VHH binders against b5yem2. Designs and how they scored, part 6

Target 1, 146 residues: b5yem2
Amino acid sequence: MFVGEYYHSLDEKGRLIIPNDFRQLLGETFYLTRGFERCLNIYTITDWNNFSQIISSFSPTDNLMRKLCRFWFSGSIQVTTDKLGRILIPSFLIEYAELSKEVVIIGAGKHIEIWAKEKWEEFNKEENILENMNEINSKVAELWKK
Key: E = the ipSAE of ESMFold2; O = the ipSAE of OpenDDE; V2 = 0.75 times the mean of E and O plus 0.25 times the DockQ between their complexes.

## First folded at step 1 (VHH)

Design s10 (framework vhh_lunsekimig_d3)
Fold by ESMFold2-Fast, scan of step 1:
Structure s10 (fold): chain B 146 residues (1-146), chain A 121 residues (1-121)
Amino acid sequence: as target 1 above (146 residues)
Amino acid sequence: EVQLVESGGGVVQPGGSLRLSCAASGSIFSSYALYWYRQAAGIERELIASITSGGSTNYVDSVKGRFTISRDNSENTMYLQMNSLRAEDTGLYYCAAGMYLSSDQYEYDYWGQGTLVTVSS
């Protein structure tokens, strides 16, 4: 599992250091994708393939699933870290996630997310998870008793 | 570690076509910009074509409309389709992988060994 928040800078060339703790789990090569909240996601090759198989298994006549497939596959690239543990983020993904010099890299369990710092701070203000803690605790307790 | 290997060079008559390929062993470089350089005898090596990770292409004026650069990230391979070849296209063609900073600035992390293209009768 990926955990924690890391504050880093995107350099002028679009290079970003991936935290060492994350690289230990990712290896040298992994997928960089559009996230669903105008952030970028990083997946291991295994998890990207697993999710890709699921979304591509839907009927080709399903309009919603075609939209998801286009978003997912056209917005995914395979990246390899250099000797210093950096990846190059291509311009179309930088533009999608509105990345600037200051970025936050967060562990979100099975995947990693890369956010512009100001967007991450804005998102956390709007998504007040604490308002739903009673229901969340009930769901977690139900799963743990199984 | 990673090695770029060019292939597809050869001898062709003026007006002919060749397709060059550049394969990387081991790792996928889908995040990197990819480049074709040409070095003719007695002339400095020049950038003739580039393709970014997002698929944007650029060409030197002398090859626009004649050459097409493309990439296949699933096969870790880049191509250069060369049409309407001219005697001045003769040279050693190198592929490179690295950073695209701007039209005037690029950084190269990996280079191939080159493949020879000869345009002559």
Scores: ipSAE 0.000, ipTM 0.122, lowest interface PAE 16.1, mean pLDDT 81

Design s11 (framework vhh_7pa5_2)
Fold by ESMFold2-Fast, scan of step 1:
Structure s11 (fold): chain B 146 residues (1-146), chain A 127 residues (1-127)
Amino acid sequence: as target 1 above (146 residues)
Amino acid sequence: QVQLVESGGGMVQPGGSLRLSCAASGFTFSSYAMSWVRRAPGKGPEWVSTIYSGGSSTSYADSVKGRFTISRDNAKNTLYLQMNSLKPEDTALYYCARVETRYEISTGYTYVAFDIWGQGTQVTVSS
């Protein structure tokens, strides 16, 4: 599982260093996609393939699933890290997630998210996560496998 | 750079007390909920306690209720865990973490993200 929160800089060419701890689990090649919260997601090849097979199994007449398929597949690219541990983020994904110089890279369990720093800070402040503590406790217990 | 550094662990006898600290840097500490999570030898991680950003709401695992108290000092960017009436079962590596719950529509998956830095702080309860 991916854990942690890392502060990095996106350079003028769109290159971003992926934290070493994440690269140990990702390997050199992985998928970069649109996130559903105007962030970017990173998936291992295995997890991207698994989800892609699932959404491809839905009826082609399901309007919602067709929209999801277009969003997922048109918004996914395979990336490879360079010798310095950097990936190149294409302009269409930078624009989608509104990335600037300051970015936050977070481990979110089975995937990684890349956020503009200001958006991440604002998103977390607006979440009233502890208002439903019983639901949180139940979900945490289930996710921790004990 | 976001960093969470735990300290205050040690070896105590059953019935003893310890106070853990977590020094936060690199983010606006006062804006985020914080948790303590522990990993005992040979076991998976166990959530211990959570405190809201303002300190008004707290929650505890059943195994520690009435014995542990979570608190925070937003002016010092520090999270605390006061551990009383310690038991051998409390022996674990203790991490501080930031908690959030997310729902991902693409997977139907609900998950929790945690910030865990360094090696944590070791608590050993034995006689």
Scores: ipSAE 0.000, ipTM 0.095, lowest interface PAE 18.6, mean pLDDT 79

Design s12 (framework vhh_7uia_1)
Fold by ESMFold2-Fast, scan of step 1:
Structure s12 (fold): chain B 146 residues (1-146), chain A 126 residues (1-126)
Amino acid sequence: as target 1 above (146 residues)
Amino acid sequence: QLQLVETGGGLVKPGGSLRLSCVVSGFTFSSYGMAWVRQAPGKELEWVSSISGSGGSTYYEDSVKGRFTISTDNAKNTLYLQMSSLKPEDTAVYYCARVHYEVTSGGYSTEYFDYWGQGTQVTVSS
């Protein structure tokens, strides 16, 4: 599992260092994708394939699932780290996530998220998971009981 | 406001030891890597050692491997450089720096660091 927050800079060429702790779990090659909250996500090859199999298994006539498939597959690229542990983020993903020089890289369990620092700070101020704790506790209790 | 303050420099005899300290304020080590960089008289800045903020991974310039140890105490918000078997060639002003990009090898670039301390003088002589 990926955990923690890391503060780094995106250079003018779109290169970003991936934290050493995360690289140890990812290996040298992994997937970079659009996130669902205007951030970028990183998945291991295994997890990207698993999720991709699930979303591609839905009926081709389901309009909503076709939209998700286009969003997911057109917004995914395979990346490899260089000798300094950096990846190159293409401009279309930088634009999607509104990345600037200051970037926050966070561990979110099975995936990593890359956020513009200002957007991450704004998201944390707006989102209060504590307001949902009663529902969350109910869902967690059901899983732990099994 | 970000501040890095180095202490622990001084005069030491060859073969001696010194421990440098860098107290930081305005940020935490868990979010940023740290480095020690030195400048000898009449020489360019030389990267000495780095420690990652997240993994506790450590990296050293070849000339100091086995003699110097970089470490952090997160509770005290302090970075250390334990120097042993000191040589006259280690004479320099030592700077604490916050890492912008991880330095994992003997390569050095000022662009890898975004905040620097004032420096502390280490002199190794008889």
Scores: ipSAE 0.000, ipTM 0.154, lowest interface PAE 14.4, mean pLDDT 81

Design s13 (framework vhh_8ghr_2)
Fold by ESMFold2-Fast, scan of step 1:
Structure s13 (fold): chain B 146 residues (1-146), chain A 125 residues (1-125)
Amino acid sequence: as target 1 above (146 residues)
Amino acid sequence: EVQLVESGGGLVQPGGSLRLSCAASGFTFSDSYAIGWVRRAPGKGEELVARISGYGGSTSYADSVKGRFTISADISKNTAYLQMNSLRVEDTAVYYCARLETYYVSPGRYAFDYWGQGTLVTVSS
């Protein structure tokens, strides 16, 4: 599982260092994708394939699922780290996530997220998980019963 | 082989200023994730007050020191600085320079590789 917050800078060429702890779990090659909240997501090859199989299994006539498939597959690239642990983020993903010089790299369990620092701070102001604890406890309890 | 050596601590009156220095040897700042200043007062635990990234010089500060403290680094001299202005009695602590993986789970839960010996800052009248 990926955990923690890492604060880094995106260089002028779009290169970003991936934290060593994350690289040990990812290996050298992994997927970089559009996130669902104007961030970027990183998945291991295995997890990207698993999720991709699920979303591509929906009916080809399902309009909403076709939109999800286009969003997911057209917004995914396979990246490899260089000797210094950096990846190159292409301009279309930089624009999607509105990345500037300051970024936050977040461990979110099975995936990693990359946020513009300002957007991460704005998002956290809107998310008060303590207000949802009763619903969260119900969902977690259901999973633990299995 | 790796050493961080602090200097600049001392006694200062409330409202005064001090500049702390952290000289690194055995590694270069371009090879580290971040350099942080961590303070510790007896019985209160550790607080990361400021940090600076080796890439692009991005800085962050604890809420308690924002607007008063400024962190900077001279990569060519392998030295980090903490400029402390408008000092308060509550700023009294031992200040450590530490090499920080740019990682923490929550405030007060940090991953540090190497620590300096610490320098005492006393703010009193």
Scores: ipSAE 0.000, ipTM 0.166, lowest interface PAE 15.1, mean pLDDT 81

Design s14 (framework vhh_7xy4_2)
Fold by ESMFold2-Fast, scan of step 1:
Structure s14 (fold): chain B 146 residues (1-146), chain A 123 residues (1-123)
Amino acid sequence: as target 1 above (146 residues)
Amino acid sequence: QLQLVESGGGLVQPGGSLRLSCAASGFTFSSYWMAWVRQPHGKGLEYIATISSGGGSTYYSDSVKGRFTISRDNAKNTLYLQMNSLKPEDTAMYYCARGLYEFTTSEDYFDYKGQGTQVTVSS
């Protein structure tokens, strides 16, 4: 599982250091994708393949699933870390996530997210998860039918 | 023996077009991301475009977006760069490069570069 928040800088060439703790779990090669909240996501090769297989299995006549497939596959690249532990983020993904010099890298369990610092702070201010505890408790209870 | 041989450069007027080719040999071309990079006289290397091993993903520097198109033919082991609406600032030696990583914006991210082909844009 990926955990924690790391504050880093995106350099002028679009290079970003990946935290050492994350690299130990990711290995040197992994997928960088568009996130669903105007951030970027990092997945292991295994998890990216698993999700890709699932979304590719839906009916070709499902308009929503075709839109998801276009978003996912056109917005994914395989990246490898250099000798300094950095990846190179292409301009289209920098633009999508509105990345600037200050970046926050967060562990979100099975995946990693890369956010512009100001966007991450804005998102956390607006998303008060504690207001949803009743719904969360209901979903957790559904997992425990035993 | 790894080899990248660029061709198609020359002298053109502003607004003209050129198509560059790169013939690759000595490695499994279809397994590598490929890039075009350029170097103006007396300046550093500038990333132009990158294409994935299967051709499904392409990336461009902001200076050439909408004007240049990178493509590849894995059956022929050949990389192409279609250059349209050429400007004087596009004058440079153009190199085909084999990617060390999926995306190239600097010399740190490619492990082999060809001899180059000169593109000169002037009236």
Scores: ipSAE 0.000, ipTM 0.102, lowest interface PAE 18.0, mean pLDDT 82

Design s15 (framework vhh_lunsekimig_d3; at its last look DockQ between E and O 0.03; V2 from the best seeds 0.00; counts 0 for: pae E 13.6 > 2, placed apart)
Fold by OpenDDE, look of step 2:
Structure s15 (fold): chain B 146 residues (1-146), chain A 122 residues (1-122)
Amino acid sequence: as target 1 above (146 residues)
Amino acid sequence: EVQLVESGGGVVQPGGSLRLSCAASGFTFSDYALYWYRQAAGIERELIASISSGGSTNYVDSVKGRFTISRDNSENTMYLQMNSLRAEDTGLYYCARVDIFTGSYPSTFDYWGQGTLVTVSS
């Protein structure tokens, strides 16, 4: 599981260092995606494939699910860390997450999130966090009952 | 068991109003976002409105200003107030709990009601 909070900087070329602790779990190659918030997510190849299968299993007649499919797959790229442990973030993902210089990388259990520092700080102040947590707890509870 | 039961559909003239209800059971109602979908004849089911667990609402453009989604967590009921109804609003309206991803736990739960028919005709 990915845990913790790390502060790093995006360089002028769009490269971002991935924390060593995360790299140990990710391997050298993994997926970078749009988050459902204005952040970026990192998934292992295995987890990305699993989640992608779930997304793809929804009815194609569902407008919301079609939008989700487009959002997920069009915003996913496979990336590889360089010798220094950095990934190159493409411009469209930088723009999506509004990344500039200061970046926060957090462990979110099965995935990693990359946030613009200011956006992360603002996000954590919003009341919607508690709302999201309640939904998460409910889902976890349901899964536990299985 | 998760259950969603829609009601309130019927026949109404253009410009009229209807109020749909969705009675929910089998889960912690207040913890979930809920959705209204509709399906017209020969057309795919479409999302028209959503309300988060906290009460934040969203609408598709075609119903903005005319429809209002709301919820009463004390009664485990979601509503759709439909005003200024149009012929193109005719269809089967579905209540849904669709949870595809929340926070740190990717998961999929989708539940639907049986639907309630709304017919707008002169």
Scores: ipSAE 0.006, ipTM 0.205, lowest interface PAE 11.0, mean pLDDT 87
Fold by ESMFold2, look of step 2:
Structure s15 (fold): chain B 146 residues (1-146), chain A 122 residues (1-122)
Amino acid sequence: as target 1 above (146 residues)
Amino acid sequence: EVQLVESGGGVVQPGGSLRLSCAASGFTFSDYALYWYRQAAGIERELIASISSGGSTNYVDSVKGRFTISRDNSENTMYLQMNSLRAEDTGLYYCARVDIFTGSYPSTFDYWGQGTLVTVSS
């Protein structure tokens, strides 16, 4: 499992160090993708392949599923860390996640997320956390009731 | 409550066939894509076949041409016909309904059966 928060800087060339604790679990090669919020996600090759097969199984006549396929595959790139443990983030992903100099890298269980620090702080403000937890509690209660 | 119950596993010789069933309850079966996974000892679960709500199928290369996934919406049941079985097909087979994109591991948002064991040996 990926856990924790790590604060790092995006350098002038668009490179970002991946925390050593995460690299020990990822290996040197993995997938960098668009997140479903304005963030980036990192998946192991195995998990990315499994997600990709699920996404590819959806009906090609379903308009939303075609949009999901385009979003997922066009926004995915396989990356390899350099000898210093850094990846190069392509410009289109920097723009998608609106990354700036200060970046937060978090563990989200099965994957990693990369956020602009300002966006992460806004997402995690106490009032937002409580609202999110109330919605999550309602969904968990509904699922558990069944 | 969403339930998925696998059955049909057993011991079979190489080259043999088995048909697995996944009985589903607690949801509108016809609305959901469904998946077969397998897990060999010491290996993480791997997706092997999928079937969309509309009946479109997909297979990993290692089972393509040998396994056939199908569904019967009137019986709320998904099937996996496994032909030309090999020793490498030995493992615990799970059916799944994946609601939320979370990865290859079970989560509170995915629904899994308890698995049915397939052993290919002679």
Scores: ipSAE 0.000, ipTM 0.238, lowest interface PAE 13.6, mean pLDDT 82
Fold by ESMFold2-Fast, scan of step 1:
Structure s15 (fold): chain B 146 residues (1-146), chain A 122 residues (1-122)
Amino acid sequence: as target 1 above (146 residues)
Amino acid sequence: EVQLVESGGGVVQPGGSLRLSCAASGFTFSDYALYWYRQAAGIERELIASISSGGSTNYVDSVKGRFTISRDNSENTMYLQMNSLRAEDTGLYYCARVDIFTGSYPSTFDYWGQGTLVTVSS
């Protein structure tokens, strides 16, 4: 699993160093995608393929699933790290996630997320989690039932 | 407790037919999409057929026209009708329930059945 929080800088050419701990699990080549919040996600090739098979398994006549397919596949790019451990993030993904010089790279279990630092700080406010404790408890109970 | 139980596997000759069943319990069956996966020797487990809560179906190319997925919401059971079986269809067949995703967290399979073995040999 990916764990931890890393602070890095996006350079003016759109290059970002991926933490060495993450690269050991990812290998050299992996997928960079739009996140479903205003962030970017990184998946291993195996996880991206598994998720993509599920998404593409739905009927092409399902309007909502077509929208999901367009979002997922048009928003995905295969990336390979250079010898310094950097990836190049294309401008359309930088714009999507509103990335600036300061970024936070976080381990989120099965995937990695890349956030603009200010958006991560907003998302991770203590007040938000306290306001959702009842919902969290309900979801935990559902997982224990499963 | 969510449970999925497969049945209907067996040994058949090429060109034969089998009907697999997946009996589900512990959740509101009609609310979920359900899946059939197959694991053959030397091959990773692959999604071969899906059926949505609304009844929409999809198939991997290798089984299109030969396999039919269906569901009976009144019996909490999903089926896979397999016709014109080939040696390449040999494998362990699993039914699965999976949520597509929960926000930015990627979905993993919620539940698998124990699998049912299908052997196609002369």
Scores: ipSAE 0.007, ipTM 0.274, lowest interface PAE 9.7, mean pLDDT 82
ESMFold2 (binder alone), look of step 2: mean pLDDT 79; pTM 0.782

Design s2 (framework vhh_7uia_1)
Fold by ESMFold2-Fast, scan of step 1:
Structure s2 (fold): chain B 146 residues (1-146), chain A 122 residues (1-122)
Amino acid sequence: as target 1 above (146 residues)
Amino acid sequence: QLQLVETGGGLVKPGGSLRLSCVVSGFTFSSYAMAWVRQAPGKELEWVSSISGSGGSTYYEDSVKGRFTISTDNAKNTLYLQMSSLKPEDTAVYYCARGMFTGSYEHAFDIWGQGTQVTVSS
């Protein structure tokens, strides 16, 4: 599982150091994608492939699933870390996530997220999970019974 | 670091042949779709051919089918475009590019080479 928050800088050429703790689990090669909250996501090759197989299994006539497939596949690249543990983030993904010099790299369990620091701070102001604990507890209890 | 370098362009007579090479560095070749894209003088970019990262599936623009062959040599980290039966209309700067292939002729490319000039003229 990926855990924790890391504060790093994106350089002028779009290179970003991936935290050593994350690289131990990812290896040298992994997928960088658009996130669903205007951040970037990192997946292991295995997890990216598993999700890709699922979304590709929907009917080609399903308008919503075609939109998801275009979003997911056109927004995914495979990246390899250099000897300094850095990846190159292409401009189209920097623009999508509105990345600036200051970024936050977050372990989100099965995946990693890369956020512009300002966007992460705004998201946390709006998404107070502690206000949802009663609903969360109900969902966990239901899953536990199965 | 991440780099694509094209070579093999030049002047050739109509009906002639050329082989373009693209040496890649900084990434694993077999996991990426690769493409050749060209730009004729005063025109927009035109996709020419793609090869899938795994399995070696190949795709071609209609105007080059049967004349051009895309291939890879994984041991040399090199992408090739073998061009035969060249026409004046093939005159362009040829770029290699890395991109994700979605099973259609639409591509998303994130890394480009500097290009190599192909001129077909008598």
Scores: ipSAE 0.000, ipTM 0.080, lowest interface PAE 20.7, mean pLDDT 79

Design s3 (framework vhh_brivekimig_d4)
Fold by ESMFold2-Fast, scan of step 1:
Structure s3 (fold): chain B 146 residues (1-146), chain A 127 residues (1-127)
Amino acid sequence: as target 1 above (146 residues)
Amino acid sequence: EVQLVESGGGVVQPGGSLRLSCAASGFTFSSYAMSWVRQAPGKGPEWVSSISGSGGSTLYADSVKGRFTISRDNSKNTLYLQMNSLRPEDTALYYCAKTEYTVYSGSRYTVDAFDISSQGTLVTVSS
């Protein structure tokens, strides 16, 4: 599992160093994708393949699943770190996530997220998880009773 | 304009030592972390070591820990790399680089990014 919050900078060419702790779990080659909250996501090859196989198995007439497949596959690239631990983020993903010089790299369990720093701060002010604790406790309790 | 000039490379036998120097100008040297990066023949660049602006913190690649020592003299705007117990695998062009970004995660700093913009100095370890 990926954990923690790291503050980094994106250079003018779109290069970003991936934290060493994350690179040890990712290896040198992994997938960079659009995130669902206008951030970018990083997945191991294994996890990207697993999810890709699942969403591709749905009926070709399922409107919502076709929309998800277009979003996922057109928005995914395979990246390899250079020997300095950097990846090159293409302009279309920088534009999607509205990345500027200051970024935050977040461990989110099975994936990593890259956020523009100001957007991460805005998101946390608006998305107060503490307001949902009763519902969260119910969901967790159901899994553990099982 | 930032200018970096490396020197001190040469030919040395395995187990030997070399001291590299980097003369910096065009920026406030003491305000920036500095790094050493190497590029072996036919390979991409590999980060070797970094030092904070004050010299109080140092970082090393696992391949050089215990053998190489990074240091700086802010009064002379000069960065150094002392290389001991040299191995054939250390053969490379060595570059100094102004670290563009450093990362703070809790109580630790890591090197985030740097620019290589100089000719480098060649280190050849052969018998």
Scores: ipSAE 0.000, ipTM 0.100, lowest interface PAE 16.2, mean pLDDT 81

Design s4 (framework vhh_lunsekimig_d3)
Fold by ESMFold2-Fast, scan of step 1:
Structure s4 (fold): chain B 146 residues (1-146), chain A 121 residues (1-121)
Amino acid sequence: as target 1 above (146 residues)
Amino acid sequence: EVQLVESGGGVVQPGGSLRLSCAASGFTFSSYALYWYRQAAGIERELIASITSGGSTNYVDSVKGRFTISRDNSENTMYLQMNSLRAEDTGLYYCAVRTYFSGTYEEYDYWGQGTLVTVSS
């Protein structure tokens, strides 16, 4: 699992150091994608392939699933770390996630997220998970029963 | 690891047609623009056709209206349909992608081994 928050700087050429703890699990090559919130996601090759197979299995006539497939596949690139543990983030993904010099890299379990620091702080202010605790407890109880 | 494999070349008479295929692996095919290059004997390799991730196409003037580039993202394959072939179309055809190279911050052109097209009566 990926855990924790790391504060880093995106350089002027779009290069970003990936935390060493995350690189140990990712290896040198992995997928960088658009996130479902205005952030970027990193997946292992295995997890990216697993999700890709699932969404590709839906009917070609399903409008919502076609939109998801376009979002996912057009917004994914395979990246490789350099000798210093850095990746190059292309301009279209920097623009999508509104990345600036200050970024936060977070472990979100099965994937990693890269956020503009200001966007991460805004998101956490708005997304008060404690307000959802009753619904969360219900979902956890359902999973425990199964 | 980026791999590109061309196929479909052969010998054809002037006015004939061929379809070239480029099978790709080692990168997210649907996210990249893809290119066809041509190299005649003793001449520098030239870009003849391109297709963006969104499907927009571009052609060098000498092949415009005769060649059609297309892509199948589900099969990770790019095609070049060549119609009304001329003697000057003879050459080695390469598919290419520009992407990142491990250990660098620069984008590099990757291409396959090429497939030979000979237009001869």
Scores: ipSAE 0.000, ipTM 0.098, lowest interface PAE 18.4, mean pLDDT 83

Design s5 (framework vhh_7xy4_2)
Fold by ESMFold2-Fast, scan of step 1:
Structure s5 (fold): chain B 146 residues (1-146), chain A 125 residues (1-125)
Amino acid sequence: as target 1 above (146 residues)
Amino acid sequence: QLQLVESGGGLVQPGGSLRLSCAASGFTFSSYAMAWVRQPHGKGLEYIATISGSGGSTYYSDSVKGRFTISRDNAKNTLYLQMNSLKPEDTAMYYCARSQVTIYDSGYRTYFDYKGQGTQVTVSS
């Protein structure tokens, strides 16, 4: 699984180095998508395919699921790392996530997120998970009932 | 085979310090977030602290914030917990744990899929 925060720079051509620890798990080719919080997400081919199959299995008359499918599929691209471990992020995704020179690359378990540094700092200030630690403690205790 | 082996527990006076270690093997240590959890005698497990795989992010329960420090050495496949200003309420069996996340239709869930054998910490006079 993907873990940690990495601070990097997006170059003028839209190229970004993917951390070596992440590339070991991703391989050379993977999916880059719109994130649900105005960030970008990276998924392995397997995880992207699994989620894609799930959301496409809902009724075609479900308006909310149609919106999700449009968002997901139109906002996904397959990328391959170059010999230096970089990917090229197309302008429509840079615009979506409001990326500038300074970015943060986040391991979020089964996927990776790419955030503009300022947006990541704003998000954490407003949605601090430390406010939920007592609830997390309760959930962890439930998992260890033997 | 996956193994987590804790050490460093013992008897200590209130206000004292202990450093716990956890030696990990059988998996790519740097790829996993790791946690410390504890279990007082006759009670359930209590979350203490988590550290990301790179060591760049740490999280603490309110009961230990400012007193305990979680850290890791990925070159040595070792997780640490530095415990300062120990209180009688800190008396428990301490376990290191490996963190997992599962994605499914309704979102995702995080859980600890493996814990070690534990090391006993007793804080008393």
Scores: ipSAE 0.000, ipTM 0.101, lowest interface PAE 18.0, mean pLDDT 80

